# VH-VL binders against UPF0305 protein MTH_811: the designs that were tried, part 22

Target 1, 155 residues: UPF0305 protein MTH_811, of Methanothermobacter thermautotrophicus (o26902)
Amino acid sequence: MKGSDALIMALRNMAATLGVYDLMEVRVFLERSCRFVQERYRAIYVDAYMSMVVDSVLDLKAGFSGTPEMDDARYSLRDALKRLDEINAPTIVGLTVLYRTYVKGEPLHPPGTPFPGGFEVEKKDGVHYCPVKDKQSDNPEALCDICIARQSPLP
Key: E = the ipSAE of ESMFold2; O = the ipSAE of ESMFold2 at other seeds; V2 = 0.75 times the mean of E and O plus 0.25 times the DockQ between their complexes.

## First folded at step 10 (VH-VL; framework fv_cemiplimab)

Design x5 (from w5 with heavy chain S54Y; at its last look DockQ between E and O 0.91; V2 from the best seeds 0.72)
Fold by ESMFold2 at other seeds, look of step 10:
Structure x5 (fold): chain C 155 residues (1-155), chain A 123 residues (1-123), chain B 107 residues (1-107)
Amino acid sequence: as target 1 above (155 residues)
Amino acid sequence: EVQLLESGGVLVQPGGSLRLSCAASGFTFSSYSMTWVRQAPGKGLEWVSGISGYGGRTYFADSVKGRFTISRDNSKNTLYLQMNSLKGEDTAVYYCAKEGEWPQLRYSTFDYWGQGTLVTVSS
Amino acid sequence: DIQMTQSPSSLSASVGDSITITCRASQSIRYYLNWYQQKPGKAPNLLIYAASSLQSGVPSRFSGSGSGTDFTLTIRTLQPEDFATYYCQQSYSTPLTFGPGTVVDFR
């Protein structure tokens, strides 16, 4: 079994345990992580992340057979696991981050996620760009340092 | 057909202990979070405890923390609630409930409930 | 903890009436609000989830609305089987909490 197959099988096993209480835990985690974000945007970001969580769990429960996109990952799996442990991330958050980053090769906010000023996550030339990556450097609970997206260039 | 059947409710003295069971059938029990909710006679519903699929994570209302434990035996499709140091205010019908299905589960639903078992704590 | 209130605590109605029950949360729970129906000696039955989504098998005369802190359950054209107690319940975060219930009695 190749390394990516072992990861996706481990993620499927974790997904099988997830339920209503894990969904509540991710809400609490997201509220904490976004506590410094303006109120009107907190609901938008929480909803976007929750949709990504649900989609990731559904893919894994359905026996997803995708081709891993590991080449876009900027940090090793070990570094990501260490970061998730440092912030005491709930199991479902860890599953979602690992699945999106190392299996799908997608940023932690989906393309089209809205941000202040009318900006959004976008993809150019095969690279994902996030308008707020550098701005999150002072947030100790942000996961931007392991996100595959790069900072958007100046307009 | 999903079925949940609670058992073990009896009259018990204050300070006593009791174990409730919830026998499950008609679904893949091991993969679902399960919940205990109680209802004192003539009163409303109160969440008591929850347990994740496969049993790795547990949750408790403050009123029962340290006195109650929740567990499951996935090979027997059975949910348990161990109640210790029972008080008069623990008198209630105890229901077990199954979480709903994905994707609607994102809205935190409980779609099937047992008929309950009555616990009476009285001197 | 998120406290839930309901209004009215009871009401009397006739078959064919339309009624409205109100539920309020002590803080925003966005749309994470369920409604249950319970008859004496029976377990609760899920009617509505996500504030406004009808559970499978529930008649279309039931509807829900609201978000944030204020929610309503509406029952149009009451049927004999609708006389029961109704509870709202937040599932936004633990501890899960229920409203105190609204008794709908036959007039």
Scores: ipSAE 0.679, ipTM 0.889, lowest interface PAE 0.8, mean pLDDT 83
Fold by ESMFold2, look of step 10:
Structure x5 (fold): chain C 155 residues (1-155), chain A 123 residues (1-123), chain B 107 residues (1-107)
Amino acid sequence: as target 1 above (155 residues)
Amino acid sequence: EVQLLESGGVLVQPGGSLRLSCAASGFTFSSYSMTWVRQAPGKGLEWVSGISGYGGRTYFADSVKGRFTISRDNSKNTLYLQMNSLKGEDTAVYYCAKEGEWPQLRYSTFDYWGQGTLVTVSS
Amino acid sequence: DIQMTQSPSSLSASVGDSITITCRASQSIRYYLNWYQQKPGKAPNLLIYAASSLQSGVPSRFSGSGSGTDFTLTIRTLQPEDFATYYCQQSYSTPLTFGPGTVVDFR
């Protein structure tokens, strides 16, 4: 069994345990993580992320599996798991991060997520660009260091 | 058909202990978070405790933290509430409830409830 | 903790009336609000979730509205089986909290 198959099996087993209390925990986690963001952007971001959480759980429950866009060597699973443990991420946050990063090959902020100044995460020529990746390099709670997105060029 | 049947409610003295059971049928019990809600006679509803599908994560109201324990036996399709150091204010009908279905679960619904079991804490 | 209040605490009505019940949260709960009906000696039954979404099998004479901190439950054309106690409940975060209830009595 190769590493990606073991990851998908682990994520499916995790998805089977998730329920209403996990959904409340992720909402509280997200609200806390962006408590200093303008309220309009915070509400939109939290709702968009919650939609990704639900979609990720449904995909895993249905038995959907993907081929990662990039090989697993680019993004160490050990480092991601250590990072998630360091921030005490709720189980459902961990599932979403690992599914998005290592199964879908997609950024941790969904495409179209708005940021101050009217910028958003976008995909061009097969590469995802995040407008704030470089700005988060010193934030100990940010997960940008394991995100597949590159920094957007400045306008 | 989903069914939830609470049992074990009796008269107990203050400081005593009691274990409530909730027998579940008609769904894959291990896949669902379960919840206890209580209602004192003539009063409103109070959330007491919750537990994840495989029992790894538990949640408690401040009024019962340190005194109550929630557990489940998935092989018997049974949810438990262990109540210790009982007080008069714990007198209530205790309901168990099942969480709703995906994807609507994101709105945190409780779609099936048992009929309740009465716990009376009195000298 | 998020405190929930309801108004009125009780209400007398006749069959055929339209009634409204209000619910207020102590902080924004966005749309994470449920409404329950409870008859004497019975468990609560879910009527409305997500502030305005009707639970399967609930008659369309029930409706909900609101977001943030202020919510309403409306029962149009009250039927004999609608005389009960109604609770709102926030499902935004633990601890889950309920309003104190509104008793709807037959006049």
Scores: ipSAE 0.623, ipTM 0.862, lowest interface PAE 1.1, mean pLDDT 82
ESMFold2 (binder alone), look of step 10: mean pLDDT 91; pTM 0.934

Design x6 (from w5 with light chain S28D; at its last look DockQ between E and O 0.93; V2 from the best seeds 0.72)
Fold by ESMFold2, look of step 10:
Structure x6 (fold): chain C 155 residues (1-155), chain A 123 residues (1-123), chain B 107 residues (1-107)
Amino acid sequence: as target 1 above (155 residues)
Amino acid sequence: EVQLLESGGVLVQPGGSLRLSCAASGFTFSSYSMTWVRQAPGKGLEWVSGISGSGGRTYFADSVKGRFTISRDNSKNTLYLQMNSLKGEDTAVYYCAKEGEWPQLRYSTFDYWGQGTLVTVSS
Amino acid sequence: DIQMTQSPSSLSASVGDSITITCRASQDIRYYLNWYQQKPGKAPNLLIYAASSLQSGVPSRFSGSGSGTDFTLTIRTLQPEDFATYYCQQSYSTPLTFGPGTVVDFR
């Protein structure tokens, strides 16, 4: 079976045991990760990400089949696992990142995720663009460096 | 039908040890985090400890860290609380509780509770 | 740790009254707040989650509101089965914490 199929089985096994305490851990992690976002927008960002986390866990619990993994020349599974370990990511964050990146082939913020100024993640010509990717480069707990999205051009 | 039944509560001397059990039925036990909450007589509720579905992640209130351990046997659908170095302040009814369902679990923590077992720590 | 307080600590009411219970958190917990009802000798029952969402099977006379640090539980047209103790509980992070409770007595 191909590498993404083995990953899906491992993620499904992990998802079967995730619960309320894991959700609280991801909330704490997200608060630290978004400290450079204006306070009034942090709740919106955290809520959007938490919705994506819940959806990812539900998909895995239901046995949803994934899409082909994205171009792995950019971000190998080995490099993603190393990055997740480096930031001491909670289990549910790691599961969500790996599921989104290598099973769904989607950015860590899905299209339509709100950001300050009315910006959102967009998909154009098969490429995902994130309005805040470059703004997170100095945050050691951010995951933007392994996200498949590219920085949106400045308006 | 979800059912949770605590047992093992008795009178114990200060400094003693006690193991509580919670027998679970009516749901896939290993898929849910479980929790112990206690209530001293005439007092409010206090969260004590929690454990992930696999048993691999555990959580404790500061008041019990180092004295209590939490475990589960998923083959027997049973949650445990091992209580050591018991103090008078540990006198309480101990409830086991089941976490809620996805996706609402993001917002709610306990949807089913047992009826509790009384632990009395007294000379 | 997030401290939770409730007001009043007790109140007396008659069937048919409308009552309000408040809960305050020591820090911003957004909308991660639950309300529980507990009758004597019984385990608590979840009434409201996410500050304002009714748990399945809970009568519409119960409602919750608030966000951040200030939250309110309202019971309109109090029924005989509503005489109980009510607890708020933050579900934002561990350690989970409950308010001290509000006793609602008949009279």
Scores: ipSAE 0.640, ipTM 0.863, lowest interface PAE 1.0, mean pLDDT 83
Fold by ESMFold2 at other seeds, look of step 10:
Structure x6 (fold): chain C 155 residues (1-155), chain A 123 residues (1-123), chain B 107 residues (1-107)
Amino acid sequence: as target 1 above (155 residues)
Amino acid sequence: EVQLLESGGVLVQPGGSLRLSCAASGFTFSSYSMTWVRQAPGKGLEWVSGISGSGGRTYFADSVKGRFTISRDNSKNTLYLQMNSLKGEDTAVYYCAKEGEWPQLRYSTFDYWGQGTLVTVSS
Amino acid sequence: DIQMTQSPSSLSASVGDSITITCRASQDIRYYLNWYQQKPGKAPNLLIYAASSLQSGVPSRFSGSGSGTDFTLTIRTLQPEDFATYYCQQSYSTPLTFGPGTVVDFR
């Protein structure tokens, strides 16, 4: 069984027991992570992330199959797990990050997620670009260093 | 049909202990978080405790933290509330409740409740 | 903790009346608000979730609205079975909290 198959099995096992209290923990976690985001964008950001969380849990409950892809991830799985533990991430946040990064090969913010200044996460020629990746270096609760997206180039 | 049946409510003296049970049927018990809510006679509803489907994550109101323990036996489809160091203010009808279904669960719903069991704490 | 209030604490109404009940949260809870109905000697029943979404099997005469800190429950054509106590509940974060309830009595 490949390492990615073991990861998918672990994530499915975690997803089977997630519920309402885990969703509340995500909400609290996101509010802390967004404390430096302009007020008018916080609801949009939280809703987008919560939708991603729900989609990830549903995919895992349905028994997702396929070959996982590990695009240009900066962190190994081991280092990502350590990072998640360092920030005391709720179980469901950890599940979502690991599923998106190592199973789907998708960024932590879905394409089209709006950011201040009219910027969005975009996908171009198979590569995901995030407008704020470099700007999160001073936020100890941000997970941008694990995210597969690259910093959007200057216009 | 979902059924939740609480039991174990009795008269108990202050400082005593009591374990409540909630027998569940009509759904896959281990897949759902469960909750205890209480209602003192003539009063409103108060959330007491919650537990994840596996039993590994638990949550408590400040008024009961350190005195109450929540657990479940998924092989017996039974939720438990262990109540220690009981006080008069713990006198209430205790309800168990089941969380709602995915994906609407993102809105944090509790869709089925038992009929409750009365705990009376008095000298 | 998020404190919840309700208004009025009680009201008298007749079959066929339209009534509204308000609920206020001490902080922004967005749309994470549930409404429950409770009859004497019975457990609460979920009526509305996400502030405005009707639970399956609940009659369409019930409706909810609001977001942020201010919410309303409306019952448009009261039926005899609607005379009960109504609670709002924030489901935004733990500890979960309920409003104090609104008693709807027959006039």
Scores: ipSAE 0.655, ipTM 0.876, lowest interface PAE 1.0, mean pLDDT 83
ESMFold2 (binder alone), look of step 10: mean pLDDT 91; pTM 0.938

## First folded at step 11 (VH-VL; framework fv_cemiplimab)

Design y1 (from x2 with heavy chain T109Y; at its last look DockQ between E and O 0.96; V2 from the best seeds 0.74)
Fold by ESMFold2 at other seeds, look of step 11:
Structure y1 (fold): chain C 155 residues (1-155), chain A 123 residues (1-123), chain B 107 residues (1-107)
Amino acid sequence: as target 1 above (155 residues)
Amino acid sequence: EVQLLESGGVLVQPGGSLRLSCAASGFTFSSYSMTWVRQAPGKGLEWVSGISGSGGRTYFADSVKGRFTISRDNSKNTLYLQMNSLKGEDTAVYYCAKEGEWPQLRYSYFDYWGQGTLVTVSS
Amino acid sequence: DIQMTQSPSSLSASVGDSITITCRASQSIRYYLNWYQQKPGKAPNLLIYAASSLQSGVPSRFSGSGSGTDFTLTIRTLQPEDFATYYCQQSYITPLTFGPGTVVDFR
């Protein structure tokens, strides 16, 4: 379909010109998004997110090709683009969100990312779970509302 | 292989304007963010400005915001620094620098530098 | 803005010495610290990125360490070509900032 070709082309075009300044903008974005996260976990979250960003950029620079995997109205591309614009997301953050959500079908925090209390993002029975999704409802910079992960059940 | 050649540094009077160029070769220019760093005579290094590979995002030190503009022409493999409202504190050697390679670039470093062009602002 | 300081501002050393230069950031920059060498009349040359990773072609007598706010550059078995000025630089967030430099001079 034409729409999927346009998305992949746009992501590749963005990835081709990203660099050190875009990476620094991710750090600014993460500081705003992580302001409610305990200090001891912030470095872990930054490193995990940055690894995901790098992997996404490398995949697209290598000429990754495929169709968007998400065919679910709750993850509308239009709504994701609107949300990214509302928070004035850096270009590289937008690329990463769109790639993870619509090409890979993966949550915005990588599986295994640790959270307070010993919880982590996990994948069970084909569903991704995030321990803090519901807790981010008061954070206007959070992207949890377009993340494919569901709230983890309490232990 | 990688070459960066700055040019355009001359003597200008305070309040004047000047455009610096950085000619790039030996790499795919549009794939890399570029940076200007300056060094006043006998002083240390000061970051001035940066620009994304597309030219769509630009960054400036507070000391030059509103006076300097950074741009690039990817068809000519050339980086530019437009300097307006020049003052004595802008006297420096101006270097252009290339960012490093993916994936190590996540650590945000500059691996190749030009030899610089001297800008002197005095009456 | 993140202020960078270096110590010492200058030092004198002999060929064969081991020297240590320290760099401090005004707030945590985790490991986003680069070290550059600059000889008179020349452009800076990248030695180390990510606090401790040697750039390709840099001799193994150079090493970097530290994280957070405190960083160290060590040159073991100083060679004649190592007499230069050394700058640390944070690349965590714009505006990028350099330390004021450390001049390593021949004794």
Scores: ipSAE 0.677, ipTM 0.885, lowest interface PAE 0.9, mean pLDDT 84
Fold by ESMFold2, look of step 11:
Structure y1 (fold): chain C 155 residues (1-155), chain A 123 residues (1-123), chain B 107 residues (1-107)
Amino acid sequence: as target 1 above (155 residues)
Amino acid sequence: EVQLLESGGVLVQPGGSLRLSCAASGFTFSSYSMTWVRQAPGKGLEWVSGISGSGGRTYFADSVKGRFTISRDNSKNTLYLQMNSLKGEDTAVYYCAKEGEWPQLRYSYFDYWGQGTLVTVSS
Amino acid sequence: DIQMTQSPSSLSASVGDSITITCRASQSIRYYLNWYQQKPGKAPNLLIYAASSLQSGVPSRFSGSGSGTDFTLTIRTLQPEDFATYYCQQSYITPLTFGPGTVVDFR
């Protein structure tokens, strides 16, 4: 059995038992991650991320298979697992991060997630761009160091 | 057809112990978080405890932390509440409740409740 | 912890009346608010989740509104079966908390 197949199987087993208390833990985690953002933007961001969490869980419950090749050492599974352990990430956060990164090949913020100043996560020419990636490097609760998106160029 | 049947409520002296059971049927038990809610006679509802579908994550109200333990046996479709060091204020009807369905579960609600079992802690 | 309050604590009404019950949270719970109906000796029944979404099988004379900290449950054209106690409940964060209840009784 391949490493990616074992990961997908583990994620499906985890997803099968997730519920309301796990969703509350994600909300707490996200609120802490955004605690210094204006309330309006925080609520919009949390809602967008919660939608992505729900979609990830539903995909895994439906039996999603296959994964894009990861050809960049910066996104190693070992580094992601270490990072998630360092921050004591809730189970559902870990599932979402691993699913998005190693099964979907998608950034941790959905495209269209709004940020202050009207900026959004965008996808151009197959590359995802995040308007705040470089600004998160000193936040110990941020996961930007394992997100596949690059910093958006200034307008 | 979802059914939840609580049992084990009896008269117990203060300081005593008691284990409540909630037998579940009509759904895949291991896929759902479960919850205990209690209601003292003539009083309102109080959340007591919750447990994840696997049983690996548990949650408690401050009033019962350190005295109550929640567990489940997914092979028997049964939820448990172990109640130790019982006090008069633990006198209540105890309900078990099932969480709702994905994707609406993101709104965090409980769609089915048992009929409850009465625990009386006498002086 | 999030404190929930309800107003009024009790009210008397006649069949056919329209009534409104309010619920307030001590901090924003956005739309994570549920309403339950309970009759004496019975388990609670879910009426409304997400502040305004009616649970399946709940009559349209029930409606919910609000977000943030202030919420209302409205019952239009009150029926005999609607005389009960009504609880709001926040499901935003543990510990989950209920309002103290509102008793709706015959006039």
Scores: ipSAE 0.661, ipTM 0.877, lowest interface PAE 1.1, mean pLDDT 83
ESMFold2 (binder alone), look of step 11: mean pLDDT 92; pTM 0.941

Design y2 (from y1 with heavy chain Q104D; at its last look DockQ between E and O 0.93; V2 from the best seeds 0.75)
Fold by ESMFold2, look of step 11:
Structure y2 (fold): chain C 155 residues (1-155), chain A 123 residues (1-123), chain B 107 residues (1-107)
Amino acid sequence: as target 1 above (155 residues)
Amino acid sequence: EVQLLESGGVLVQPGGSLRLSCAASGFTFSSYSMTWVRQAPGKGLEWVSGISGSGGRTYFADSVKGRFTISRDNSKNTLYLQMNSLKGEDTAVYYCAKEGEWPDLRYSYFDYWGQGTLVTVSS
Amino acid sequence: DIQMTQSPSSLSASVGDSITITCRASQSIRYYLNWYQQKPGKAPNLLIYAASSLQSGVPSRFSGSGSGTDFTLTIRTLQPEDFATYYCQQSYITPLTFGPGTVVDFR
């Protein structure tokens, strides 16, 4: 079995024991990550992220197996694992990040996620663009450096 | 049929120790987070402690941190609460509760409760 | 910590009445609000989760509404088995907290 197959098996085993307290840890994690975001956007962002977490757990419980081929997977996967450990990410956050990045090949913020100034994550010609990726380089709690999305061009 | 059965509640002197058990059946125990909630006689409900399905992550109310430990033995389908340095304010019926089901578990609810076991801390 | 309050503390009602119980959180808990029913000498039973979702097997005469800090439980066409104590509970973040309860008695 491929290295990506071993990853999805590990993620499935992890998903089997996740519950309410893991979900509450996501909310605590998001409160820290969004502490400077306006209240209105915080609620929408939290709900969108929680939906993504739930979808990821359900996919893994159902045995979803759409594992993409990963360019230089060991370099990128190793950096992701180290980054998650550095921020002491909750188990369910780590599961969601790894599943979306290395199994689905999707960004950490889904298209339509709102940002201040009316910007959002977009998909154009099969590539995801995030309006805030470069600006998050100064946020030690952000995971943008391992996200597959690229920086949106500035107007 | 989900069943939860607490046991171990007795009269204990202040400063004493006690371990409560919650025997589970009718579901895959290791797949669910478990919770202890207590109710002092004639009073409302108070969350005490929670534990992940694997047992690796634990959570406590401030009133019991450092005195209580939560654990589980997934091979015996049993949840435990170790209570040390007991005080009069720990007198209560102790319930164990099971978390709900995916996908609605995102809303963080507890669908089945045991009958409770009474702990009395009195001199 | 998030403090939960309920009103009224108690009420008297007759079979067939419609009653409303309110619950307030000290800060926004969005929709992470559960309602439980407890009869004397028994464990609590879940009625409603996510502010408005009925638990399986709960009669449709129960309904919940609200979000943020203000929530209500409504019981229409009160039945004899509905005389009990009702608790709201937030599950947004630990520590989990319950309201003080509302006792619903016969008139």
Scores: ipSAE 0.680, ipTM 0.889, lowest interface PAE 0.9, mean pLDDT 84
Fold by ESMFold2 at other seeds, look of step 11:
Parts: structure tokens; C-alpha cells; sequence
Structure y2 (fold): chain C 155 residues (1-155), chain A 123 residues (1-123), chain B 107 residues (1-107)
């Protein structure tokens, strides 16, 4: 079967058994990943990501029927899996990253996620823009390097 | 209706071993994380261990780490707690508990509990 | 580990009274706080999750509030079935921890 079919089946099987302990691991992972962000913004980012996690799990439990988005040059599945293993990502984080990137073609922060200064993740002309992508390049636990969003241009 | 029935609690000597069972019905067992909580006579509640729906991820309180193991048989809808190197302080009623439902599960709660089974460790 | 405390450790009340039980965490647990009721010889019963959300089938005379480190369970118009021990429990991170309990006795 196609690689995308195998990925969707694997994600669906993973989603079927996720629970409270996996959610606690995501929380800890996100707090660690955002430890240098101001406390107020950290809670907002964690809550936004947790909402995305819940939505991803529910979508997969419902039997996602859309067409996967997969581009080999920018979204190498091999590189994403290596990155997730390198940081010892919790199972549910891996599920969310792979679902958002390779099934939905969406950034790891949803459009409308707020950032300092009133900026947000936006979608323009089919491209997602993140105001902080380049600022995360030196954070070894950030996943921005496998996120489909591009850095927002200067105003 | 959700039901959880613990069994296997008996009197055991210090240093001994015992396996507890929790029989589950009324829900799709493999879809839910499960938890063991204990309560010493006249005392409060203490979280002991947790396990993911697949059984592949397990969690333990420091007081039991290395001595207890948790497992599940999803084909039999049964949760297990293997207790080794038992001590007097392990004397308690042991409860199994089921996690709540999506989407509110993001708030991490346990909605149904069994009746408990009494383990007595006595020299 | 996150330490949980409760106040008072016990109280006496009459049917019809309104009572308040408080719970404090040693670190912020945001809203990841559950309340349980336990009667002698019985398993705990979930009353409230997420600090303020009532579990299905729990009477509206129970309410919860708070966030961060300080939380309150309020029982308005006590009924005979409400005389029990009440526990708070943080579900923010493992190891999960419970408060020591509050015994609510009939006066």
C-alpha cells in the first residue's frame, strides 16, 4: 500500500490508545520547550497546542477521509521521524506533528495563535506564516525546523 | 454501565509477592488509560501506577518503583498489578480507576473507580 | 512532587448548612484539580474536574472554584448523603497527588 495510507493507519492506531498520561507528557514537553518564553505567553501557547492535540486525536478517531498533503523536498517524513526520535518526543507529540504536517499540511501553531506585540500565525495565498519561526532556530527542543510555516516577512 | 472489579487482595508476608486483577466491562477497555490508587486503613489516597491504553507506556509512584509492575490484557479486559518485595506500608485497599472521556480528558480526570481489594502485609 | 493540603481537616455541620473546603498546591497546577467524595467502605466518587466542571450526575449544590494554587469546594444546602470525606487531587503532572482529606461529620 502507499506510504501515506500506512501513515494514516499508524496514526489512527496510535490515537485509539492515547489518554491522560500521554496528555501529561505533552504538557511537560511543551513547558520545557517554551521555558524561555514569558510566563503569560507560555500558558497561551501551551493551551493553543493542547487544543490542537485534542482536535487531531478526535479527527483521527473519526476516521479522517481527506487527501494527505505530502511534499518530499520540504516535508521529508524521514527527517521528521529522525527529529522526533532525537528529542525523545512523547508519542502524542509525534502523532500531532505528523498529522498536522503530512496529513493536513498545517503549521504546528494554528492560525490566530497570538504572539507578543499583537502578531499571529496567518495564512495568506495558501502559505502559512509564523512570526517567530526564525527566532526558534537556536532552540534544540523547538520543532520549527519541520513546521510548514515560513517566517513572517517584515511589515 | 461501566464496571470495575478488583480481586486478589489477601494477607501476605513481608517480602512476598501478589498479583491484583481489575476486570473491566461496559466500555472499550483498550481505548482508556487505567490507574491504580491505594488507601491504607484510616489514611488518605495515594496514586500508585498508571498504564496507557495499549499497555506500552507505564508510570509509577516513587514508593513502588522497581517493586511493582503494571500490565493489561486487552483481549480479556483485565488490568493487573504485580507487587513484589512487599512491605508493611503496602497494606491498603487497592482501587483501579478509569480515565474520563474525550475531549474533556485534556483536563486529566478519572471518572469511574472499582470497589477495591484489601492487601494486608503482616509479619 | 506537588504537595497538596486541605483545610479544614474535619468539620461538623447540619443538614441545610453551606460549607467550604479549601485545597492548596505547593506549585501552580493551573486548573488541573479534581475533587472526590468518599464514604466509609466505598470507593471515591468524582465530583468535579478541571477545578469547576461538575461530573455528570453530580448535584448542582456542589461547586468548585480556583486556579493556580488555591481551590475551593463549596457544598450549598447540605443533604444527609453529603456527610463524607472529600479529597482534592492534582492531575497536572505525575506523580499524581491527593490532599489529606476533609471529613464532614453530622453535628
Amino acid sequence: as target 1 above (155 residues)
Amino acid sequence: EVQLLESGGVLVQPGGSLRLSCAASGFTFSSYSMTWVRQAPGKGLEWVSGISGSGGRTYFADSVKGRFTISRDNSKNTLYLQMNSLKGEDTAVYYCAKEGEWPDLRYSYFDYWGQGTLVTVSS
Amino acid sequence: DIQMTQSPSSLSASVGDSITITCRASQSIRYYLNWYQQKPGKAPNLLIYAASSLQSGVPSRFSGSGSGTDFTLTIRTLQPEDFATYYCQQSYITPLTFGPGTVVDFR
Scores: ipSAE 0.699, ipTM 0.893, lowest interface PAE 0.8, mean pLDDT 84
ESMFold2 (binder alone), look of step 11: mean pLDDT 92; pTM 0.943

